# Designs tried in a protein design chat: miniprotein binders against b1l550. Part 114

Target 1, 279 residues: b1l550
Amino acid sequence: MRLPEELLERARDIHSEAPSHRIKLDRVGSFGLKVPVEFKGFLLLAEADVWVSLPEGRRGVDLSRQVEAIYELSNPPKDPFSLCREAAISLLEKLNYADSSGVSIRFDAPLQDGESLKYYGVEISSIASDEIINKIRVEILGMTACPCTAELIRAYKSSEIAATHTQRSLGILEVSTKAEHPDPDKLASIIERAMSSPLRTYTKRPDEGGLVIRSLSNARLAEDVVREMIHLFLEEFGHLPEDTHILAAVRSMESVHMHDIYAERSFSLDEIRKEISSH

## First folded at step 10 (miniprotein)

Design h6
Fold by ESMFold2-Fast, scan of step 10:
Structure h6 (fold): chain B 279 residues (1-279), chain A 99 residues (1-99)
Amino acid sequence: as target 1 above (279 residues)
Amino acid sequence: SEEELERLADEFRELAERLGYDEIEVTREGNRFTVEAERNGVRIRITVTRDGEEIRVTVEIEKDGRRIRFLYVFTSPEKLEKILKEIERIIRLFLEYRE
């Protein structure tokens, strides 16, 4: 059943009315939207949040315009980075009372892994005002091997290859920049290269043995992994604006403990370059 | 190089032409150029700098008393086509949207 359009002439415009209390709201929007995106040849189902700021003198946001904005830009499906940036700008243009707008998109990214695929987590956002700030967070699992136990076992057995405990470790790179979003595959690659070894979706016994030997021969503390991630990041993304902010972190799910080990460093490109050049 | 910078300037001038701008000003200085144009109350300024393999593109759009600025920084020239198309789509949103 569809009501007559003539009723719009008589109905109050609730959104444009003054609120009961003159309080500004920072984010008002539609959260948990399902949107199709095209990522490197794959059609994926992503989850999106869209919002705008609401001034103290306005009662509500036109939520239908928010959904319409992202829907129009997601058909046909496009890459999630362009979608994120374009939708944030579109929201600010369409909802002229807002001081700022934002879009966040989350999905699991496929990554070629021999004859199969593996997946890593991607969350991106774009916040638009008089400028746009783009943020990306990449999380991927890898393997670490403990060098302390390796050295102790080597001393005990006088072996060339020291036995040690290995565990899954979650690597995290988060980048906030005024430039476009960094390529998540490159961020995932940086994380994996910093680890003792990457994880695989599937291995045959000879390949699995090689992976284990690689990790044991490349034992790294969580602290080592974070430092290596930062080094590799600077090699790949040193061209980003100096005020770009990065979080590099590792959470090691220690196989010999009931608890995890965590290491992190937050920095701007300007800050880290000055620090490195002083030593 | 000068030739590559000239090609980039042509690409961005053509972008403005496709958007319907007919008063397009392109200025060059050293390793950068700026494309400025105005149509239907929408003013654009696109500044492009090439420093070795690095290409930096700053886009400013002004409409109805609001100004927004956004930036692209990349080192692979093959990304240029996607960036040009995104810039074109964004500017078109400002040109076509009416209250």
Scores: ipSAE 0.713, ipTM 0.898, lowest interface PAE 1.4, mean pLDDT 86

Design h7
Fold by ESMFold2-Fast, scan of step 10:
Structure h7 (fold): chain B 279 residues (1-279), chain A 99 residues (1-99)
Amino acid sequence: as target 1 above (279 residues)
Amino acid sequence: SEEELERLADEFRELAERLGYDEIEVTREGNRFTVEAERNGVRIRITVTRDGEEIRVTVEIEKDGRRIRFLYVFTSPEKLEKILKEIERIIRLFLEWEE
């Protein structure tokens, strides 16, 4: 239903009015928007949040302008990284009362896995003010095998490949940088290479056996996986600005326990390089 | 190389020309160059540094007393075309938006 447009001439502009309390708000926006994006040849449905800061003297935000900003930039669908950065900048231009703007976009990214596809989680954001900070978080499941139990079984049975428990482990890499977003496929690759083995969407018995044997031959603690992820990250992304911040983490869903094991490290590129070189 | 830096400078000069800037200042110094231009109250300053295969692009846009700065750092030359197109789209938002 539509009301007569003449009513707009008589209605108060609520958003531009002074608020009852002169309090700044950090994020005001439209959350949970569905937007199509183009990612490496795939058309995907993504979910987006858009927001701006609201000054103490203004009652509300022009929410329709926020939605217009992202939808104008998403038609035709484009890569989610350019969309994220462009939309954040566009929000500052369109909503001139704001000191900062932000956009986050979430989607499941397809990854080639032989002749099948598997998926990993991607969440990106861009926060614009006098500069732009770009953030990306990649989460992908892999397999870990326990080296401690492997050693006990090896001692018991005197074999070269000891049986041990295996479990799904969630690897996490989060990067916050003034440069453009890192390639999520490269971040996902780093996580998988740090694991005992990757997971597959589909396996036949021989392939499943091979995956398990690979994992058993490459048993790793959650702590080992985090350190390897950091090592591999530095090899691939050492060119990023020194103030780039990284979170590397693993959550291992231990098959022999009622609880998970978690290991993480947060660092800046400057910090970690000094730490490694001091040895 | 000097030839590669010169080619990059031409790419960014052409970007400013496509955006309708007619007074474009290009300053070269060592392994960097800066492209500066102003049109319709929108001032741009793009600084590009090449160190081996690493390319660093800093874009500054100023309009109505507000300035925003953003950065690209990459080693893959194939990213240049995409980055140039994104920069062009972003600057165009400032040139074409009226409240």
Scores: ipSAE 0.650, ipTM 0.877, lowest interface PAE 1.7, mean pLDDT 86

Design h8
Fold by ESMFold2-Fast, scan of step 10:
Structure h8 (fold): chain B 279 residues (1-279), chain A 100 residues (1-100)
Amino acid sequence: as target 1 above (279 residues)
Amino acid sequence: SEEELERLADEFRELAERLGYDEIEVTREGNRFTVEAERNGVRIRITVTRDGEEIRVTVEIEKDGRRIRFLYVFTSPEKLEKILKEIERIIRLFIEEKGE
């Protein structure tokens, strides 16, 4: 069934009407869209949210226009960072009643792991207004080993390599910046290097033994991992604008407890540099 | 460094030319240059600063009284091509609108 086109001329334009209450809305949009993206040679299925601000005098947002914007820019598939920035800007241009727009894109990123692949989580966003703010969150699992138990066992047995418990730990780096999104592979690398050892998709016995020895020889508290992540971040990304905000965190899934250990620090580049230089 | 800054200025001038700008002004001062142009009511101002290996690109687009500003900060020269292409695509969004 197809309704006559002339009905469009007679139907009320609901979205452009005055609302029941003159209240501005911060985010109105289409959430949970599936979009293809190209990431470092891989074609991946990503999930996207798109939104705009809605002024107090307008009843609704043209949702179909939002979906058209991101689909036009995702064909052919492009890198998710450019897609995120371009779609946010495109939404502002297409929906000129909006004061701001935003796009978020989530996907699992492949990472070379010897002859196989492993995956880490990536969530990015771009919020456009009179300037653009880019945000990226990277999460990747690694291994930590407890230095406290290691010292207890060393005192007890006087061994060269102290036995201790090991566990999976989730490392998190989140960056909000006016500059381009940082490379997520570099963020993932920082997290893994801060851990006692990285995790592998596949290992043979000699390689597995090596990872265990590495983690035992590099025992670290959750607090140690967060501090090391911050140190490594500053070495790699210290060139970002001073108002760049970072969250560094680790959640350790403690093998000897029924609960997890969590450590975090949020800071701006300006703040952390002043803190470090005051010592 | 001065020679590299001149090369960068040429690349951004060429970007404006590819977008169809006819009146392009390039201004240099020290370690910085600015490219300004206007076409079809869309004004652009691109400021590029080089400090050692670090390149900072600020892009400002004005259309119909609205201004948007965004920034790139990078050290690896291989990123330049990708950044130039993204800037070109973004500016085209303002020039090549669907119309109504």
Scores: ipSAE 0.565, ipTM 0.838, lowest interface PAE 2.1, mean pLDDT 86

Design h9
Fold by ESMFold2-Fast, scan of step 10:
Structure h9 (fold): chain B 279 residues (1-279), chain A 99 residues (1-99)
Amino acid sequence: as target 1 above (279 residues)
Amino acid sequence: SEEELERLADEFRELAERLGYDEIEVTREGNRFTVEAERNGVRIRITVTRDGEEIRVTVEIEKDGRRIRFLYVFTSPEKLEKILKEIERIIRLFAKERG
């Protein structure tokens, strides 16, 4: 049923009214929008959240303008990074009562893996005010092998390649910067190179054996993986602004425990450079 | 290189021309240049700095008393075309009529 347009003349403008309480809200918006994006030759279905700040004297936001902002920019589909940044800026321009705007976009990114594909998680955001802050979080699974058990088994069996437990570990890199979003494929590569070995979507038995042997020959603690991720990040992205904030983390799903092992480090580029140079 | 910086300045001046700016000011100082333009109450200031192989582009847009600033940092020349196109699209958002 469609109501007559004449009713708009009689209806109150609820959004522009004073609220029950004069309290500013930090984020008000449309969450869980489905948006097509183009990522490195792939058309993907992404999920987006869009929001703005709401001043203390205004009861509600214009949700139609929020949806318009992202959908106008997503047709035809474009790369999710440009979409994220442009939509955040568009929201701020369209909703002049807002002090800030934000957009988050989440998707699984394909990564070539021999004749197949594997996937890693990507979440990006752009928050616009007087400046734009861009954030990206990349999560990818890899394999770790325990060096402690490896040493015990090597002592016991006199083997050059010691047996040890292996497990899936989730590597996480999160970057918040005033510069454009870092390339997620490069972040995923950093995480995989820091692990004992990467994981594969498909392996034949001989290739699977080789993967296991590589992992066993490159045993690493979760703490080792986090430090290596930071080292590799600085080599690739040390050019970012000094106030860029990074979170590097590993969650190891220990095959010999009922619980996980977790290691992390948060830092700014300025902070980590001073720490490294002090030794 | 001064020659490289001059070519970058021309690229950004041409960007302002494509956006329809009538009054464009380009200022060069050392390893930096700034492109300033204003049309119909929309002011832009684009500052480009070259630090070795790195190029830094700061874009400021001012309209109706609101200013927004954003930054690009890159080393590969192939990124320049994509960055110029994004800057163009963003500036055009400020020229659109409000719904």
Scores: ipSAE 0.519, ipTM 0.826, lowest interface PAE 2.4, mean pLDDT 85

Design i0
Fold by ESMFold2-Fast, scan of step 10:
Structure i0 (fold): chain B 279 residues (1-279), chain A 89 residues (1-89)
Amino acid sequence: as target 1 above (279 residues)
Amino acid sequence: SEFTVEAERNGVRITITVTRDGEEIRITVEIEKDGRRIRFLYVFTSPEKLEKILKEIERIIRLFGADPEEVKRLIEEARRLAEEILERL
């Protein structure tokens, strides 16, 4: 049912009214929107949240304008990073009562894996006010092998390759910066290179054997993986502004335990450089 | 090195600053309209990124109702400045 347009002349403009209580709201918006994005030659379905701040003197936001803004910018589909940044700025321009705006976009990113594809998780955001803060979180699974058990087995019975337990580990890199979003493929690569070995979508027996031998020959604690991720991040992204904030973390799904092992470090580029240069 | 290009028309003032810091190129964009100022930054080391960055800057500036022809001139001048810095790397 479509009601007559004439009813708009008689209806109150609820959003423009004064609220019952003069309280500012930090985020008011449309959450869980499905938007198409173009990522490195792939057309993907992403999930987006869009919001603005609401001043204490205004009852509501025009949610339809938020949806129109992101729809206009996503047709034709464009890369999710440009979409995220442009939509945040557009919302701030279109809704002039807002002090800030934000956009968050989530999707699974394809990554070439031999003759097939594997996928890793990406969540990005852009928050606009008098400046823009861009955030990206990349999560990808890899393999770790325990060096402690390897050393114990070597002591028990000498061997060129010590037996040890291996497990899937989730690597996490989160970056918040005033510069544009870092390339997620490079973040995923850093995580995989820090692991004992990457995981594969598909392997034949000889390749699978090689992957296992690689992981056993490169045994790493969760703590080792986090430190290596930080080292590799600084080599690749040390050019970002000094106030850039990073979270590096690993969650190891220990195959010999009912629980996981977790290691993390949060830091700014300024902070970590001073720490490293003092040693 | 630091280079700045500006345009102001119809109450919209746009400033693009291109600087070099070691091996990095930094492009800062500032837009002023109706008493509001917004600033955003791009940092890159490779010339391959320049065209994509400039196209995004152009799209963002156009969202503020800037004249398309003036935007084109502003972007081309910013490109010239960035290429001049790239030549000196």
Scores: ipSAE 0.614, ipTM 0.861, lowest interface PAE 1.8, mean pLDDT 86

Design i1
Fold by ESMFold2-Fast, scan of step 10:
Structure i1 (fold): chain B 279 residues (1-279), chain A 89 residues (1-89)
Amino acid sequence: as target 1 above (279 residues)
Amino acid sequence: SEFTVEAERNGVRITITVTRDGEEIRITVEIEKDGRRIRFLYVVTSPEKLEKVLKEIERIIRLFGADPEEVKRLIEEARRLAEEILERL
């Protein structure tokens, strides 16, 4: 049952009224929407937030138009990057009072791992105004091995492969750019290659042994991993606009401590190139 | 080098600029409608990426109620310009 439509003729248009206080709001929208997306051959259920700016003279936002904007673009399901960019632009077209719009989409991305699958976290956004700014954050677990303890153990006991503690480390790459979103698989690959070794969902004993030996033979500080991620990022994505901003970070869940170790660096492509070329 | 394709009809003005930047192609799209202007950028590194980019540009332009015939013309001209640049890389 629905109320009669003729009641709409008698009801005030609350959203278009003047607010009690003439204050601009930065983000007003529909948060926690579930939308189907197609990601590299997989059909996934992603979580989306859609929002617009609200001017000081308007009481409310047309929330139904926000849901309509992303709904129309998500059927049939398409890649989440195109959906994010198109929906942000569509929101500005549909809601003419807004100065800016935004869309965020988050999901777990499947990644082929031999005969099995593993996954990594993806969060993307597009913010539209006079221009569009696209952001992507990729998080994936890998393994690190401590070079400091390896050196101490080597000094105490002679060995060709030094023993040391290993731990899971979370690698993070976040990119904000005027160009389209970078490929998340390539970002995840950069993170994994910067680690002492990647993690697997399924290993047989001989493969597991090899993974451990690889990690121990490639011991890296969190600081080393961040620097290597930046180096690999520049090799793969140096073509992005000079004002592209990157965050590279590692959170190492140290097996010998009750606390984590964290290392990060934020930079623009222009900034980092000047820094590297000064050497 | 820089090449620009432009169309205006029914109050919607679309400008697509294709530029060579080193070994990449940059495609900038600007849409003006009802006093609002939106500009966005794509960096194209391969023929496969070009097709995906052009299809997205076409979908975005259509959101503004642009004439379908003019949209097809703009996209085809942008494709021609981008492919000429790619041919020389």
Scores: ipSAE 0.588, ipTM 0.858, lowest interface PAE 2.0, mean pLDDT 86

Design i10
Fold by ESMFold2-Fast, scan of step 10:
Structure i10 (fold): chain B 279 residues (1-279), chain A 90 residues (1-90)
Amino acid sequence: as target 1 above (279 residues)
Amino acid sequence: MDKFTVEAERNGVRITITVTRDGEEIRITVEIEKDGRRIRFLYVFTSPEKLEKILKEIERIIRLFGADPEEVKRLIEEARRLAEEILERL
């Protein structure tokens, strides 16, 4: 049921009123919106959050204008990175009382895996003010094999390829930069190459055996994986602005323990280059 | 460092696009000023194949501020020419 428009003249404009308390709010917006995006030839369903800052003298945000901004820009569906950046900027332009705006978009990205597909997690954001800051987080599962147990079994059995426990490990790369978002497929590739082996959607027995042997022959600590991820990141993305911030992390779901092992390092490009060059 | 700038100002919207080379990377900075508010954003790339996508996004963003469509097209064409000139020297 649609109410008469004549009521608008009598109704107060609540959003434009002074609030009960003159307090600024950092993020006010519409969260959990479903948005179609085009990613590398795939039409995907993504989830988006949009927000703006709210000044101390204004009671509320025009939420309908926020939703209009992202939906207008998502029709036809476009790549989520351009959508994220354009929507953040559009939101700041449309809501002139805001000092800043932001958009985040989450989706599972398909990755070619032999004859099939596998998926990895992507979360991106863009925060606009007098400049734009773009952030991307990529998470993908891989396999690690324990070198400590491998060495003990090798000493016991005197074999070339020592038996050891293997487990699923989650690799994480997060990048915050003034430049455009890095390519998530390249970030996923860096994570997988740092692992003992990648995981597959499906394998037949001969391929499964090969994957296991690869992992056992390339045993790595979580600490090793994080260092290798950083090394590979610098090779691929060393061109980003020096104030770019990176988080590299691994969470290993240890098959012989009731708990996980975690390793991480946060750094700026300027910081890590000075650290490496001092050696 | 090679540096080139293109500017346009009409109907209270001022747009500045700067194309810069620093080593093997190309930087495109866009600055938009409207109604006393200024926003600046940056693209950094090393591969020529990214240029077209970046320029199309810049065009869409500039148009969001109500800039004249013909002026926007001219700015993007000039920015493309400058970026391609720098890329030829890589």
Scores: ipSAE 0.618, ipTM 0.867, lowest interface PAE 1.8, mean pLDDT 85

Design i11
Fold by ESMFold2-Fast, scan of step 10:
Structure i11 (fold): chain B 279 residues (1-279), chain A 89 residues (1-89)
Amino acid sequence: as target 1 above (279 residues)
Amino acid sequence: SEFVVIAERNGVRITITVTRDGEEIRITVEIEKDGRRIRFLYVFTSPEKLEKILKEIERIIRLFGADPEEVKRLIEEARRLAEEILERL
């Protein structure tokens, strides 16, 4: 039921009131919004969070203005990166009491896999204040093969391709930069190339055998994969601003253990270049 | 090389700076309105990205209520300058 508009003249404006305690809040907003996006010819349903900072003297945020900011920009659907950046900037224009705004958008990105598709995870954000900081996190599964067990089997029975355990490993690249978001397909490609082999949505038995042989011939520790991801990232994205921050990580779902193995490295482009040049 | 394009009307000031750094092109956009200033950056190497970047810049600038004709002129000038740099790569 729609209440009479005359009630608006008598209702308190709760959001504009002074709060019980004069404390600034970092993020106040609408979380879990469903938003259509256009990604490389696909119309996808993404999930979005929208927020602003709230000053110590204001009780609440105009949530309707936040939802308007993202929904106005999502019709017609556009690429999620432009949507993310535009919505974050729009929030500051619409909500003048805020010192900063942010938008995050999450979706599963389709990637061509022979005649089928596979999917990898993408989460992006844009945080706007006097500048805009863009962040992207890409997660994709690949395969790793244990070099330690491979070496034991080679010692036991000399052969070019030794038996070893293989497992699914989740590769993670997260980039925070003042420049536009990096292309997620290129980040996904870096992760897959760093692995022992990529995973497929569908394989026939001969193709599956080939994938396994590729993995066994390219056995890698989680530590090896992280170092290779960093190397490949620098080749592709070394042009980004020097204060760009990267997280490279691998979580290996060890087939011979009840637990996972995890390796990571966080760095700025400035830090890693100095480190590499000292060797 | 550095190229700067400025537009100011109705209390909205827009500055687009196009620079070359090696093989990279940098486009910096600064928008000032009602005492607030926002800066954002694009860094790219391929001419294919230019059109998408300019379209996004145009949409962002329009969010601030800038004059549509002035925005189109500003974007076309930025395109011209970026293309001049690209031709020299």
Scores: ipSAE 0.587, ipTM 0.852, lowest interface PAE 1.9, mean pLDDT 85

Design i12
Fold by ESMFold2-Fast, scan of step 10:
Structure i12 (fold): chain B 279 residues (1-279), chain A 89 residues (1-89)
Amino acid sequence: as target 1 above (279 residues)
Amino acid sequence: SEFTVEAERNGVRITITVTRDGEEIRITVEIEKDGRRIRFLYVFTSPEKLEKILKEIERIIRLFGADPEEVKRLIEELRRLAEEILERL
């Protein structure tokens, strides 16, 4: 049996009370919510976090209102980008004591791969205050082949195609912008094109052989992959506001080492263009 | 060039600005209500993105309690201005 609703009339409003210590909190909310989203024709189960800032004079946040807001906006399921932006704005509008609000949504995105599908990771967020900042992080696995070992083996033995070690490498592109979220499929494509070759969900022996030969013929250092990702990003998304911030990174799970190799570069569009134009 | 559409009702002021920078169309939406202001931006080059952007702007404005009929009129005026700019490309 649930408690009598008339108790609500006599109970203290704990959330609106003064806290024990007058300290502002940056993020207070409901984390790990399961939310359905519609992504490019697919119905997916996503995980969402929603939060607001809490002023120094208020003890707590109405968490049930946060959950109600995102669930109402997610029925029927809509694209996660619009859901993210709309929910952040809705939270700020509904909870008038907050200076800022935010929403993050995470899911595995399907990507067409021949007659099958493969998946890549997507995390998006929208943070609303006097402006809205949209952030997206895309992670997808690809293959890299080591050019250093290829050159050593070529020098040791004469061969038509250099032998070298190959490994899975995780490519990462993260974009923070005042404009709408970039298309994650395009970000995933940029990452894959920067690699020695993409990975496949499945392949038959002749196709697998071709993939391996392509990767060996396109051997790339982690540093090469990051630079190529930045180059391709600028070609596709150079139209974004100049204060757009990007992180490009690759983590190579080196097959000949017990450790990984990592390379990254973070930059704003304004910074990178000035750097490139100075040469 | 720059085009602006404004609406104000019972303390809710909406200002939408459409600008062109080369091949880019920029739509800035500013909503002011009860002393709080929020601004957000759309940047695109392809005409096919316009419809999605307009529908999202409509949904967001409605979250602030604006009259549905006035919102529709505002969005249609915005569509007209954006399409004029796209035709000039």
Scores: ipSAE 0.410, ipTM 0.789, lowest interface PAE 3.2, mean pLDDT 84

Design i13
Fold by ESMFold2-Fast, scan of step 10:
Structure i13 (fold): chain B 279 residues (1-279), chain A 89 residues (1-89)
Amino acid sequence: as target 1 above (279 residues)
Amino acid sequence: SEFTVEAERNGVRITITVTRDGEEIRITVEIEKDGRRIRFLYVFTSPEKLEKILKEIERIIRLFGADPEEVKRLIEEARRLLEEILERL
């Protein structure tokens, strides 16, 4: 049962009233929405958060208007990057009291892996005010092999490829830019190429042996992986605005330890170019 | 090289600026309505991205209630200028 619309003429407009305390809120919105998206030929179920800033003189946000904005733009399903940018702008247009709006969308991206698929994590956002700032975070698992143990075992038994421990490592690239979102497949590719080897969904014994040999012959510290990710990123995305901000990180789930190893570097393109050119 | 196209109708002002530096193409879109101005940027080196970017720009401009025929004319003018810039290679 729905109540008569005529009641709206007598009811107070709570959202437009002054609050009990004149305090600005940075982010007020609808979180955890399920939204279909189209990603490189796949229809995926994504999770979205939508929000706006709330001025100190206004009691509440029209949450229905926020949900309408993203659902209108998601039917039919479209690519999550365009959806993210368009929804952030639409929110700012629909809710004129807001100084800023934001949308984040997260999903697992399929990546072709032989006859199967593997998945990597993608989280994107767009924050609109007088300009739009687009952010993307890509996380994908790869394999690393320890060069320290490899060298020790090589010294113990001389061989071309020394035995060492291998482990799953999570590579992370996060980019914040005024330009459109970078292609997540290219970011995932950068991460995998920086690792000792990529991981596979399925391998038969001969292919598995080859993957292990590849990782052992390309042993890398977490620190090595981060530096290589930064190098490859600059080759692929050096054209982005100078104030583009990047986080490169790796978390190695060490097979010989009860704890993980972590390495990271955050930087702007302007900062890293000056650093590299000073040597 | 740099080119600008603009349109203004019913209180909505749209400016699209295209700049080229070598292989890099930058498209800046600025929309002004009811005293609010929003600017957003596309940077690319691959010509195959052009059509998708122009379609997104068209959809975004329409969110502001701009006249559909005016938007179509603006996008087509921007396309013509971009094609001229690309042909000069």
Scores: ipSAE 0.559, ipTM 0.844, lowest interface PAE 2.2, mean pLDDT 85

